# Ledger of designs, part 22: VHH binders against Uncharacterized protein YDL144C

Target 1, 356 residues: Uncharacterized protein YDL144C, of Saccharomyces cerevisiae (q07589)
Amino acid sequence: MSRILVIGAGGVGVITALSLWLKKESDVSLVVRSDYDRVLKHGYTIESCDYGRLEGWRPHHIYSSVEDAASAADNQGYNYIVVTTKNIIDGPVNSRVSNIIRPVLEKNKELHGPQLTTHILLVQNGIDIEKEIWAEFPREQYRYTVLSGIQLIGSTKIGSGHISQVGQDHLSCGAFDPQDAAAIQAANDFVRMYSNEGQNFVEFDPRVRYSRWKKLLYNAAINTSTALVGLDVPRCLEFGVNKKSTEIEVFHPAMREIIAIAASEGIIIEEEFITMFTEITRKKVFKPSMCVDCEKGQLMELEVILGNPIRIAKRNGVATPTLSILYNLLVLVQAKLKERKGLLKFDEKTATLVDE
Below, E stands for the ipSAE of ESMFold2; O stands for the ipSAE of OpenDDE; V2 stands for 0.75 times the mean of E and O plus 0.25 times the DockQ between their complexes.

## First folded at step 10 (VHH; framework vhh_gefurulimab)

Design k1 (from e1 with S31D N104K; at its last look DockQ between E and O 0.84; V2 from the best seeds 0.00; counts 0 for: pae E 2.5 > 2)
Fold by ESMFold2, look of step 10:
Structure k1 (fold): chain B 356 residues (1-356), chain A 121 residues (1-121)
Amino acid sequence: as target 1 above (356 residues)
Amino acid sequence: EVQLVESGGGLVKPGGSLRLSCAASGFTFSDYAAAWFRQAPGKEREFVSAISSGGRTVYADSVKGRFTISRDNAKNSLYLQMNSLRAEDTAVYYCAAKTPKTYKWGQYDYWGQGTLVTVSS
């Protein structure tokens, strides 16, 4: 039975743990931070379009920290680490993915050395998210694979221990390194362990880098724009000058820039996806995830969605006038959010940031 | 054994045309995405155009409508037709290829040595 640690107990993480638990092929652990005490005592209340209503539900194990989960792995360790947290590179240092997963990697190495390969599944938005893992954990010292999870799910934590899933779970899982046979096998195994026939949709993704660049068209152009202005997609489109300027002057140019950046890295994305992503929610009133995060006062996944592609563009000589404007304005929005959270302090008497 | 060799560069007047070629050897070219980059004197290398193994194309805004990328898999060759040339197009042009099957950090897997294009009166 595979031992799986799910890190992050938001709407995505809890449904991920539930889906694995229902399959009865995995020993499922979940790291639950702020809700730990309530979930320990009462379990989760889950309203799921995929799985129905559950009361008092827990996975096989819950822990209040990754450190506790690693210590409690006994002499077995974890086969999979599933990271469902938001990837906030410019956030607190203890929230960096490498720091979050390190206790488990160190414990697995201590317990099993090279005999246990740790499969790290990143269910997070953005491009180049795997590079931090490879940089921080040399392959001669650690035995692991890195897997990509691209998830489309409408699942939200609506209260302490309370999850609402209104959109069916679609997961595409694959290996970041298409030549890593162990990673490919682990991704296929995860697809099997996660799939609940007739209830969710799960597939193996043979072209992870292509899929992530393709999704970035939506995320870098639409997710960002809606977050900047606090509007759903239909409103952004209808409120534009002549009901056209948002798509013509913002969405499409930003998407074309992403296509050029991807091409400068050898990934060719079809231009018809520009229209597809612009139209997919034109008539459906909902706010994309970055817009929702911003409105809840939470930090945005700004660097993995805009920062990383812009840095690639700079190295490869690709012009990004639209993306750069969006990025620099959202840097200010992110700073505002950090100030409200006490992560950044401005001295109004000197009109300067406080270094300390 | 892998080799990309550019040719067709030279001196041309503004408004003129050139066709660059890139001959590929030592790998299965038909499986690769391919691209042209250029580097002007005193500037960083910049992306010009790319073409997928299936023939889909992408162009930098600065060359769109003037340059055409194409490939001939039977000849293991990549081409760049450059029309309406401007002084700003003066650069060394590099051919590059990327396998979809092998993950490699950074840009393209293989690069040529470049061919110089000079646009002047």
Scores: ipSAE 0.573, ipTM 0.865, lowest interface PAE 2.3, mean pLDDT 91
Fold by OpenDDE, look of step 11:
Structure k1 (fold): chain B 356 residues (1-356), chain A 121 residues (1-121)
Amino acid sequence: as target 1 above (356 residues)
Amino acid sequence: EVQLVESGGGLVKPGGSLRLSCAASGFTFSDYAAAWFRQAPGKEREFVSAISSGGRTVYADSVKGRFTISRDNAKNSLYLQMNSLRAEDTAVYYCAAKTPKTYKWGQYDYWGQGTLVTVSS
């Protein structure tokens, strides 16, 4: 039986753990930081459109930290690490994915050496998120694969130990490296272990890079712009000049730039998705995730969603006038959030950032 | 040996037209995406256009409506029809091809030597 460690106990993480647990093909561990005591004592209350209402639910194991999960007395190593935390490159150092997973990779190495391959599933937004792991963990020293998880789900932590899922879970899982046979197999295995027929939707993704670029049409254009202005998508559209300027002058140009960037590295995305992403959200009164994060005073996944694409564009000679403006403005918004959280210090006497 | 060879470059007047060709050898060119890039003197290389194996096309905004990328799988060739040429189109044009063999994201796998296009009155 595969041992799976889920890191991140938000709405996505808890449902991910629940799905694996319900399938009964995995030993499921969940890292719970802020709600550890409550969850330990009372379990989770989950209201799920996929699985109904659960009271007092717990996975097989709960840990207060990744370190604790790694050092657990009964720990025989983990086959999978599922990371569901937001990827915030410009956030605290401890929030970097490489640092998050390091304790477990080290422990696995210690326990089993080359006999255990750790499969790292990144259920995160953005592009080039796998590169950090490859850079930080040499393959000569560590045995692992990196898997992509693209999840569409409406799930939120609405209180301590309380999860509300209002949108069906759709997960696509594949290997970041399409030539990595072990990763491909691991992804397929995960799909099997995750699939609850009739409840969630999960599929193998044979085109991870393509899928991530495709999703960036929405995230890089709509998620970012809504975050900047603090509006839901329908209001963004309706409040535009003649009800068209937002779509024609912001969303579409941004999406076209994403398509060009992807094309510059050999991934050709259909232009039909430009219209599709706009239309699917046109009448849905909701704020995208980055917008919600910003309003809640949480850091956004800015670098992986917008920064990395722009860096690729620069490298490959793709003009990104729209994305660049969005990025540079949101950098300031992100900085504002950091300052509020005490992650940045500005000295008003000198009008300079205080170097920590 | 894998090789991409560009041809068709030359001197043309503003408003003129030129057709570039790229012949591929040593690999199955038709199964993968291909692209044109260009590099002007003193500037960085820039993306011009790409075409998928199935014929889907993408263009840089600077060339949209003026350039047309196409391929002939039977001839293992890539083309770039350039119309309404401008002085700013002056550059060495490079053919590039993608294969699934390498996970080197961000770049095409194979490149030609380039062909010079000069647009001048």
Scores: ipSAE 0.891, ipTM 0.964, lowest interface PAE 0.4, mean pLDDT 94
ESMFold2 (binder alone), look of step 10: mean pLDDT 85; pTM 0.864
OpenDDE, look of step 10: ipSAE 0.574; ipTM 0.854
ESMFold2, look of step 11: ipSAE 0.557; ipTM 0.859
ESMFold2 (binder alone), look of step 11: mean pLDDT 85; pTM 0.862

Design k2 (from e5 with A34M; at its last look DockQ between E and O 0.01; V2 from the best seeds 0.00; counts 0 for: pae O 12.9 > 2, placed apart)
Fold by ESMFold2, look of step 10:
Structure k2 (fold): chain B 356 residues (1-356), chain A 121 residues (1-121)
Amino acid sequence: as target 1 above (356 residues)
Amino acid sequence: EVQLVESGGGLVKPGGSLRLSCAASGFTFSDYAMAWFRQAPGKEREFVSAISSGGRTVYADSVKGRFTISRDNAKNSLYLQMNSLRAEDTAVYYCAAKYPKTYKWGQYDYWGQGTLVTVSS
């Protein structure tokens, strides 16, 4: 029975733990921070379009920290670490994915040496998110694989220990290295352990980099634009000049820039997806995730969605006038959010940023 | 040994045309995505165009409508037809190849030595 640690107890993480728990093929642990005492005593209340209403639900194990979960892995360790936190590489250092997962990798190595390969599944947006893991954990010192989870789900925490899932869960899971047989096997095993036939949809993704670049058409053009202006997609489209300027002058140019950047990396994305992503939420009055994060005062996944592709574009000589404007304005929005959270300080007497 | 050899560069007047070729050897050409990059004197290398193993094409905005990338799998050759040439197209043009299923940070796996295109009166 696979031992799975899910890190992140937001809407995505809790439903991930629930889906695995329902399949009865894995031993499911969840790291629960602020809600730990409530969930320990009363369990979760879950309102799920996939699974109905549950009250008093807990996975097999809950922990208040990753460090505690790693210590409790005595004599066993974890086969999978599933990271469902937002990847905010310009945020606090202790929230970096490599720092979050390190206690588990160290404990697995202590307990099993080379006999346990740790499968690290990143259920996070963006491109090049696996680079930090490869850089921080040399393959000669650690036994692991890195897997990609691209998830389309509408699941949010609406109160302490209370989760609301609106849309059916769709997960695409694959290996970042498509030539790593162990990673491919681990991704297929995860698909099997996560699948609840008739209730969710999960599939193996044989072309992870292609899939992430394709999703970036939406994320880099639409998620970002809506976050800047605080509007849902239909309003962005209807409020444009002649009801056309948003898609013609903002969304489509940004998406074409992403297609060119991907091509400069050898990933060819079909231009038909520009229309597809523009239309998929045209009539759906809801705010994309980055817009919601910004309005809740939470930091945005800005670097993995816009920063990383722009850095690639600079290295490869791809012009990004639309993406660059979006990025530089959102850097200001991110700084405003950081200042509100106490992560950044501006000295008004000197009109300078404090470098503490 | 993988080799990419560009040819067809030369001097051309503004508004003129050139056709670049890249002869490939040492790999199964039909399995690879292919691209052209260029580098003007004193500037960094920049992306020009790419073509997938299945024939889909992408162009940088600066060349769209003027340049056409193509491939001939029987001849293991990549081409760039350059029309309506401008002075700013002056550069060394490089052929590049990428196996699309290989995980790799950075750009393409294999690069040619380049061929010089000069657009001037």
Scores: ipSAE 0.587, ipTM 0.870, lowest interface PAE 2.1, mean pLDDT 91
Fold by OpenDDE, look of step 10:
Parts: structure tokens; C-alpha cells; sequence
Structure k2 (fold): chain B 356 residues (1-356), chain A 121 residues (1-121)
């Protein structure tokens, strides 16, 4: 039986753990940092559109930290590490994915050496997110695969030990390296272990790069713009000049730039998706995740959603006038959030950043 | 305008086979997960089968091994091959479409009008 460690105990992480647990094909561990004592004592209250209402639910194992999970009494290692935390590379160093997974990866190596391949599933937004892991863990020293998880779900932590899922779970799982047979197999195995009849939708993704570019049409254009202005998508559209300027001058140009960047890599995204992504949200009064994060004073996934695409564009000679403006303005918003959190210090006397 | 139109329903004997079709229009079919539901007289609508945009399939236990869901994206069509039909399979069968990012509680985005399947000796 596969041992799976889920890291991130937000709405996504808890539902991920629940789905795996319900399938009964894996031993499921969940890292719970802030709510550990409560969850240990009382379990989770979960209101799920997929699985109904659950009271007092726990996975097979809960840990207060990744380190504790790595040092678990059984010390059998983990086959899968599922990362559901936000990917914020410009955040605190300890929040970097490579640092988050390191204790478990090191422990696996220590215990099993080359006999254990650790499958790291990144259930995260953005593009080029796998590169951090590849850079930090040389393949000559570590045996692992990196898997892509693209999840569409409406799930949030609404209180300590309390999860509300209002959107059905859709997961697309594949290998970041399309030539990695082990990764491909691991992704397929995960799809099997995660799939629950009629409750969630799970599929193998044979073209991860394509899928991530496609999703960036929405995230890079709509998620970012809404975060910047603090509006839901319908208001963004309706409040535009003649009710058209937001779509014509912001959303579509941004999406076209993403398409162009993808094309520079030989990945062709259909133009029809521009209209599709706009239309699917036109009448849905909701704020995208980045907008919600910003409003809650949480750091945004800015670098993986806009930074990385723009870097690729620059490298490949693709013009991104719209994305660049969005990015550079949101960098300032991100900095403001960091300052409020005490991650940045600005000296008003000298009008300079304080070096810590 | 979005449309889902089911066809292929009819009367069949127990042990027989039937193939349902659903023709989709008005949306990007290839991006949607598709599903079949059924509602028997006096019963609640129940899940039968679904197929993801990528082709992954799931089946209710009651139809597993007997039914096969498939899709043709080029034709914007969803299919349900039903073999070894039983009396308890009698129901109106509905085609449904769901976009991955829906914020509606447990709801599919689009539904067909249904096609009646009657299994009787």
C-alpha cells in the first residue's frame, strides 16, 4: 500500500487527503500545522459537495510538521508527497516547496536509498514550478519524480478544523517530464488512488505543459487583474468602459500574450479558450483565488503565474506589454502585503528598504 | 445556445443492448467532463457514468462491467453503450456537461432533456 503524505491542510489539502482516504488504496498522512491539537482531539468537520458532511474525520495519520512526519514512528518512508500549499517563491524561505519537502525526501533517501522513488505531486498553480525541485535535488543524489496536479476545486478552510467544499474536485495529474516513464506511471497510479466514483473527476494528463499554459490564460489574465482591483469577474466586466474595456483591453490581450509565449515553445493553445475563459465567469459573482488571497492579506502566487511566463517570454523574444504591466503593479501589491506581514521593512527617513 | 440532445433510447429485452448518444453544441465540448445520469420512475436521479475531458472514465457500481461511456470530440458527441440490460436499468437517461471550474454545489452546468430506456420482457 502506498504511503502518501499530504502537505498543506487548507481546503485543498484536507479534501485531497479525504479523497485518498475514502478510496482506501493508500495510507494517508496529513501535515496540520496551526490546527494540529484541535484536529488531533476532535478531527475535521467537512462540508463537501462531493462527499457530504463529515464530523470528526481524520486521515490515518496527522503530524504537526513535515519534520515530525519524516520522523514518524514507523519510519517506512513515503511513496508520495502531495504539496497543496501555495507556491510563493518570493515568500519566506521556509515556505519554498524545496524546503518544505526536504525533510521527507532526505529521510526517504536515508532509509531506502535508491530503492525508493519518491513521487512529488505539486498541486499548484503556475508554470515552471518543477524547476525549483530539479535544481535543489540533483537526480544523481536523489531518486524522485515530479508530478503535476492541476486541480479545479472550490474548497476553503472556514475555521479551525472546519472545511467547506462547494465546488466539485477536478484533478488532472501527469508527469512534468513527459519522457519519464516512472513519473508517468506514478501519475496514473495516483489517479487510480484518488478517484472516487461519481464524486470527483480525476484524469491523467499526458500534456502537462500544455495544460498549465492553458490554465494560465485564466490565471495570468483574470486572476491577476481581479486581484489588482479587488473585484469579482462580473464587476470587472460590467464596470469597464462601455462594459467592454476590461475584456478587450485587459483580459484578451493578456490571454493572447500567454498563447504567444506558449507558441514560442511549440505549444499551440486554441484561440477559442480566450472567449471560453471569459464567458464561463461572466455571470458568476465570485472572486478568483488570487483576489481572495490579496484581500485576506495573504501573499499571492505572483511569480509562478506571471513572473515565470514573462521570463520565458523575454527569453524567447515574445512581447508581453499587458502581462508586464500587470506583473509590475502586482509586485508592488505583493510588497505591500509583505510589509504588512513584517517581511519587508521600509525606512521612511531614508526612503529605502531596510536590510535585515 | 448550449444544447445537449440525447438519443438512442427505446424498448429492449432483458439481456439486450442499447447505445445512447448525446449531441452537444454551444460550448467547447472537449473541455468539459461529460456524464450520464438516469432517473427511474419514483426514484431519485442517480449517477451512471462520467468521462473526463481527457478520457478517464468512472462508473456506478450498478453498471460497472456492463456499460461503457465514450466520447468523440470531433463530433461533439457522448455515448453510452449499455450491455446486459436489466429491468432495473429502466429509466430516463440524461446527458450532462460539467466544466471543471464550477462553483455550484453538486451541479452540472448543462443537462439534456433525457431519453427513455425501457427494459422489459
Amino acid sequence: as target 1 above (356 residues)
Amino acid sequence: EVQLVESGGGLVKPGGSLRLSCAASGFTFSDYAMAWFRQAPGKEREFVSAISSGGRTVYADSVKGRFTISRDNAKNSLYLQMNSLRAEDTAVYYCAAKYPKTYKWGQYDYWGQGTLVTVSS
Scores: ipSAE 0.000, ipTM 0.265, lowest interface PAE 12.9, mean pLDDT 92
ESMFold2 (binder alone), look of step 10: mean pLDDT 88; pTM 0.887

Design k3 (from k1 with A34M; at its last look DockQ between E and O 0.01; V2 from the best seeds 0.00; counts 0 for: pae O 5.0 > 2, placed apart)
Fold by OpenDDE, look of step 10:
Structure k3 (fold): chain B 356 residues (1-356), chain A 121 residues (1-121)
Amino acid sequence: as target 1 above (356 residues)
Amino acid sequence: EVQLVESGGGLVKPGGSLRLSCAASGFTFSDYAMAWFRQAPGKEREFVSAISSGGRTVYADSVKGRFTISRDNAKNSLYLQMNSLRAEDTAVYYCAAKTPKTYKWGQYDYWGQGTLVTVSS
């Protein structure tokens, strides 16, 4: 039986753990940081459109930290690490994915050496998110694969030990390296272990890079712009000049730039998705995740959604005038959030950032 | 009134193909996940395939690679392309609709009356 460690106990993480648990094909561990005591004592209350209402639910194991989870691995280690935390590379160093997973990778290595391949599933937004892991963990020293999880789900932690899922779970899972047979197999295995027929939507993704770029049409254009202005998508559209400017001058150009960047890599994203991504939200009053994060004073997944694409664009000679403006303005918004959180200090006397 | 009406069932030889259709009315089709179920004689109803409002698909292991679920929101229609049919695929096939905003486990809001598929030599 596969041992799976889920890291991130937000709405996504808890539902992920629940799905795996319900399937009964894996030993499921969940790292619970802030709500550990409550969850330990009372379990989770979950209201799920996929699985109904659950009270007092716990996975097979709960841990207060990744370190504790690693220590408890005994002789078996973990086969999978599922990372559901937001990927914020410009956040605190300890929040980097590589640092988050390090204790478990080290423990697995210690226990089994080359005999255990750890499959790291990144259920995260953005592109090039796998590169951090590849850079930090040389394959000569570590045995692991990196898997892509693209999840569409409406799930939120609404209180301590309380999860509300109002949107069905859609997960596509594949290998970041399309030539990695072990990763491909691991992704397929995960799909199997995760799939609850008739409840969630789970599929193997044979085109992870394509899928990541495609999703970035929405995230790079709509998540970013809405975060910047603090509006839901319908308001963004309706409040535009002649009810058109947001779509024509912001969303579409941004999406086209993503398409161009993808094309520079030989990945062809269909133009029809520009209209599709706009239309699916045109009449739905909701704020995208980045907008919500910003409003809650949480750091945004800015670098993985805009930073990395723009870096690729620059490398490949693709012009990104719209994305660049969005990015550079949101960098300032991110900095503002950091300052409020005490992560940045600005000296007003000198009008300079205080050296860390 | 909500209606789901299945069609396309019939007799087919093993290895043959059928395409089922489900016509939906009385609700906002595009907002619903849709699914196919089947019930063979003497057996319990089982999940076959589902498609989300966003077009994501899932298949039972027994039909994976052989069946394809699709939808046309403009026509309020759900389809199931069934290829390489087997005797064990013989069943009444049901169309079902599920709202994404429900806390009822395993429940679909609306069901069709079913269409019979018989695979026999």
Scores: ipSAE 0.021, ipTM 0.424, lowest interface PAE 5.0, mean pLDDT 92
Fold by ESMFold2, look of step 10:
Structure k3 (fold): chain B 356 residues (1-356), chain A 121 residues (1-121)
Amino acid sequence: as target 1 above (356 residues)
Amino acid sequence: EVQLVESGGGLVKPGGSLRLSCAASGFTFSDYAMAWFRQAPGKEREFVSAISSGGRTVYADSVKGRFTISRDNAKNSLYLQMNSLRAEDTAVYYCAAKTPKTYKWGQYDYWGQGTLVTVSS
């Protein structure tokens, strides 16, 4: 029976653990930080459009930290690590994915050596998110695969131990390395273990890089623009000059730049998706996730959504006037958020940033 | 044994036209995305255009409307029709090929030697 550790107990992580638990094909552990004591004593209250109402629910195991989860695995380790946290590359070092997963990888290596392959599933936004894993965990020392999870779900934590899921769960799972047979098998196995027939939608993704670049049209153009101005998508469109300038001068040019960057990496995205992503959100009065994160004072996934594609563009000679303006303004917003959180200090007497 | 060989470069006056070809061998051409890049003297290499295995095209903004990329899978050949040429288009043009299935991320897998295009009076 597969032993699965889900890291991150927000709306996404809790529903991920619930979906796995309901299938009854895996041993499900969840890392629950701030809500640990509440969930240990009372369990979760969950209102789910997919699964109904649950009271007092817990997965098979809960832990207050990844370190505790690694220590407590009955000295057996974990087959899967499912990372559902936000990927803030420019944030605190202990929030880097490599640092988050390291205790489990080290424990698995200690217990099993090469006999246990650890399957790392990144359910996070952005592109090039797998590169940190390859850089930090040399394959001559560690046995692992890296899997991609693209999830569309409307699930939020609405209080301590309380989850509200109003959007149906759609998960696409695939291998970052399309030539890694073990990764492909692990992704297919995860689809099977996650699928609750008639209740959620789960599929294998044979072209992970294509899928992530395609989603980036929305994330790099719309998610970023709404975060910069603090508006939902319909307001961004209606408030534009002649009700058209946001679409014509911001959203579409940014998306065309992403298409060109992807093409410079050999990934060809259909231009029809520019219109499609704009139209499916035109009448939906809601703020995208980056906008919500910014308004809550949380750091944004800025580097994996916008920084990484711009760096690729610079290497490949692709012009990004729209993306670059968005990025440089959002870098200032991110610095403002970091300052409010105490992660940056500005010396007003010298008008300079304090190093350290 | 993979080989990409560009041809068709030369001297052309501003406003003129030129067609570049790239002959490919040593791989299954129909499976690959293909691209043109260019490098002017003293400048960095820059993306010009790409075409998918299925014929979908992407262009850099600086050439859109003037250049047309195409492919002939039966002849294992990639083309770039360049119209309304400007002095700024003077560069060595490179053919490149990428399979979507390689795990070598971040670049095209194979490159040609280049063909020189000079746009001058």
Scores: ipSAE 0.556, ipTM 0.859, lowest interface PAE 2.4, mean pLDDT 91
ESMFold2 (binder alone), look of step 10: mean pLDDT 86; pTM 0.872

Design k4 (from k1 with T102P; at its last look DockQ between E and O 0.69; V2 from the best seeds 0.00; counts 0 for: pae E 5.5 > 2)
Fold by ESMFold2, look of step 10:
Formats: structure tokens, C-alpha cells, sequence
Structure k4 (fold): chain B 356 residues (1-356), chain A 121 residues (1-121)
């Protein structure tokens, strides 16, 4: 029976834990920070389009920190670590994914050495998110794989211990390294353990890098633009000059730049996706996740969505005038958010930052 | 041994045209994505254009509308038709190929030695 630790107790993480728990093939642990006491005492209230209404639900185990979850493993360890937190690499050092998962990797190494391989599933947006893990955890010292999870789900935490899922769960799971047989097997096993036939949709993704670059067309052009201006997609499209300038001067150029960057890495994304992503929510009044994060005063996944593609573009000689403007303006928005959270301090007397 | 050999470079006046060729050997060219890169004097190598195994094309914004990438799988050849050439197009042009499966770390896997294109009055 696989032992699975889900890190992140937002709408995505809780439904992930529930889906695994319902399949009855996994021992499911969830890290719950701010809601820990509430969930410990009363469980979750979940309203799910996939699974119906549940009250008082808990996974097999809950913990208030990753450190506590790692300590509780004692002699068993975890087969999977499922990271559903936002990947804020320019945020606090202890919020970096490598630091979040380190206690579990250290404990698994201590307990099992070469017999237990830890499968790290990153259910996070962006490009090159796996590289930090490979850099921080040398394979001569740690036994693990890194898996990609692309999840399309409409699930939100609407109160302490209260989850509302209005969009059916679709998960695509695959290996970042397509030549790693252990990772491929682990991804297929996860698909099986997550699948609740007739209630969710789960598939193995044999082309993880292609899938992530394709999703980046939307994320790097639309998610970013809406976050910058605080508008839903229909408003961005309708408010443009002649109801056209947003798509013609912002969305399409940004998407073409992403296509060129992907092509410079040998990944060819079809141009028809430019139109597809522009139209998919033209008539649906909703704000993409980065826009929502900004409105809630939370840091954005700016570096994995825009910073990393731009770094690749510079390395490969791809011009990114549209993406660079979006990025540099959003860096200012991110700094404003950091200042409000106390992560950055500006001395108004000297007109300078007080920290490096 | 995989080899890519470029040809067709030379000296051209602004506004002129050139057609570059790349001959591929040592692999099944039709299975590979292929691309052109260029490196101007004193600058880093930059992406120009790519074509998938199925013929879908991508262009850098600086060359779109002026350059056309194409392939002839029966001849194991990649082409770049360069029209309306400008001084800024002066560079050594490289042919590159990328294995479609499994995807590997890094950029294109195979590179030619380059062919020089000089655009001057």
C-alpha cells in the first residue's frame, strides 16, 4: 500500500488527498498549516462535483508541518510526495520546493537507503521546475524521481476546512525524464491510484515538456496580463482598442514568443493553439489563477511562468519584447506584494531598499 | 555517425536573396525536428527557424515574412530561403536537428559546422 504525503491544503491539495483516499489503495497524509486545528477537530467539509458532499472528512493522517510529517514516518517513510503548493522561487527561502521537501527526503534516506525510491510529483505551473530538485539533491546521496502533474480542476478553499469543487478533476501525470523507467512506472502507478472511474479523468502524459510548453501559451500571455491589470479575460478582450488590441498586440505576440522559445528547445507547438487559448474563455467571466493570487495579496508564480522562459530565450537568442515588458512590470507588482507582506522594506527617507 | 553539412552561403547585397541547404546523413531525417540558428560576429548564437518532422514551422520574429524554412525528407535535406536580406542578417548559419523521442536535456542534439552569409553594400 503506497504511503503518500500531499503537501498543500488548498482546493487542489485537499481534492488530491480525497481522490487518493477514496480509491482505497493508498495511505494518505496531508500537510495542513493554518487550518490544522480546525481540520483535526472537525474534519473537512467538501462540496465536490466529482464526489458529492462530505462532512467531517479526514485523510488517514494530517500534520501541521512537513517536518512533523517526516518525523511521524519513523520506520515507513513515504513512497510519494505530492507538492500542490505554488512554486514561488523568488519568495522566502523556506518556501522553495527543495526546502519544503527536504525533511521527507532526509528521513526516507535515513530509514531505507537504497530500497526506497521517493517519487516527487510536482503539481505546479511552469517550465524547468524540476531542475532545482535535481541540483539540490545529488543522486549519489538521494534516491528519488521527479514527476510532472498538470491538473485542470475548479477547486477552491472557501473557508477554514471548507472546499468547493465546481470543475471536474483532470490530471495528466508523467515523468520529467522520459528515459527514466522508474519515473515512468511511478507516474503510471499514480494514475492508477488516483483514478476514480466515472468521477475524474486521469491520464499518463508521455510528453511532459510539450504539455508544459503548450500550457505556457496561456499562462505566459493571459495569466500574466490579467494579473497585471486586475481584469478577467472577457474584460481584457472587450476593453482593448476596437475590442481587438489586447489579443493582437498583447496575447498573440506573447504566445508567438513562447512558441519560438519552445522551438529553440526542439519542441514544436502548433500555431493554432494561439487562437484556441485566446478563445477558450472569451465568453466566460473568470479570473485566471495568477490574477486571483495578486488580488488576494499572495505572491505570484512569476519566475516559473515568465522568468524561466525568458532565461531560455536569452540563452538561445530568441527575442522576447512582449514577454520582457510583461515580466518587468510584474516584477514590480511582485515587489509591491512582497513589501505588503513584510518581505521587502523600502526606506522612504533615503529612497532605497533596506535589504539585499 | 550523424552529420549535418550546410551550403549556399555567400556575399549578397541588401535586398537580395539566398537559399541555404543542409544535407543530413547517418540518421532517419524524417523523424527529426530541424532548425536554423545563426551567429553574428561578436554576438551569441540565436534561433532563426524550426520545422517539425510533420512540416510545421516556427520563425523568429526578426525573420518572419522574409525567410522560409522547408524540408525534403526524400533527399534528407533542410532548406532556408532568405529573401529581402539586410545587413543585420550577416552571420554564420547553422543547421541543427533534435531527436523527437525520448526528449533529452539541452537544446538540439546535432549541429553542422555552419555556412557564412554576408549582407553588405
Amino acid sequence: as target 1 above (356 residues)
Amino acid sequence: EVQLVESGGGLVKPGGSLRLSCAASGFTFSDYAAAWFRQAPGKEREFVSAISSGGRTVYADSVKGRFTISRDNAKNSLYLQMNSLRAEDTAVYYCAAKTPKPYKWGQYDYWGQGTLVTVSS
Scores: ipSAE 0.234, ipTM 0.705, lowest interface PAE 5.5, mean pLDDT 89
Fold by OpenDDE, look of step 10:
Structure k4 (fold): chain B 356 residues (1-356), chain A 121 residues (1-121)
Amino acid sequence: as target 1 above (356 residues)
Amino acid sequence: EVQLVESGGGLVKPGGSLRLSCAASGFTFSDYAAAWFRQAPGKEREFVSAISSGGRTVYADSVKGRFTISRDNAKNSLYLQMNSLRAEDTAVYYCAAKTPKPYKWGQYDYWGQGTLVTVSS
């Protein structure tokens, strides 16, 4: 039986753990940081459109930290690490994915050496998110694969130990390296272990890079712009000049730039997706995740959604006038959020950042 | 030996047209995407256009409506029809191709030596 550690106990993480648990093909561990005592004592209350209402639910194991999960007395190593936390590379150092997974990866290495391949599933937004892991953990020293998880789900933590899922779980899982046979197999195995027929939708993704770029049409254009202005998508569209300027001057140009960047590395995305992504949200009054994060005073996934694409564009000679403006303005918004959180300090006397 | 060879470059007047060709050898050119890039004097290399194995095309905004990328799989060739040429189109044009191996992040696998296009009155 596969041992799976889920990191991130938000709406996504808890439902992920629940799905795996319900399938009964995995030993499921969940890292619960802030709500550990509550969950330990009372379990989770879950209101799920996929699985109904659950009260007092717990996975097989809960831990207060990744370190505790790694050092557990009965720990025989983990086959999978599922990361559901937001990828915020410009956030606190301890929040970097490489640092989050390090204790478990090291423990696996210690316990089993080359006999255990750790499969790291990144259920995160953005592109080039796997590079951090590859850079921090040389393959000569560590045996692991990196898997892509693209998830569409409406799930939120609404209180301590309380999860509300109002949108069906859709997961696409594949190998970041399309030539990695072990990763491909691991992704397929995960799809099997995660799939609950009739409840969630799970599929293998044979084109992870393509899928990541495609999703960035939406995230890089709509998620970012809405975050910047603090509006839902329909208002962004309707409030535009002649009800057209947002679509024609912001969304579409941004999406076209993403298509060009993808093309510069040999991935050809259909232009029809520009219209598709605009139309699917035109009449739905909702704020995208980045907008919600910003409003809640949470750091945005800015670097993986805009920073990395723009870096690729610069490397490959792709003009990104729209994305660049969005990025550079949101960098300031991100800095404002950091300042409020005490992650940045500005000295008003000298009008400079305080160097720590 | 894998090789991409560009041809068709030359001097053309503004508003004129030129057709570039790229001949591939040593590998199956038709299996994956191909692209054109260009590098103007004193500037960095820039993306111009790409075409998928299935014939889907992408263009930089600067060349949309003026350039057309196409391929002939039977001839292992890539083409760039350039119409309404401008002075700013002056550059060395490079063809590039993807292959199944090795897998590279963010780059085409093979590149030609380039062909010079000069647009001048």
Scores: ipSAE 0.773, ipTM 0.925, lowest interface PAE 0.6, mean pLDDT 94
ESMFold2 (binder alone), look of step 10: mean pLDDT 85; pTM 0.861

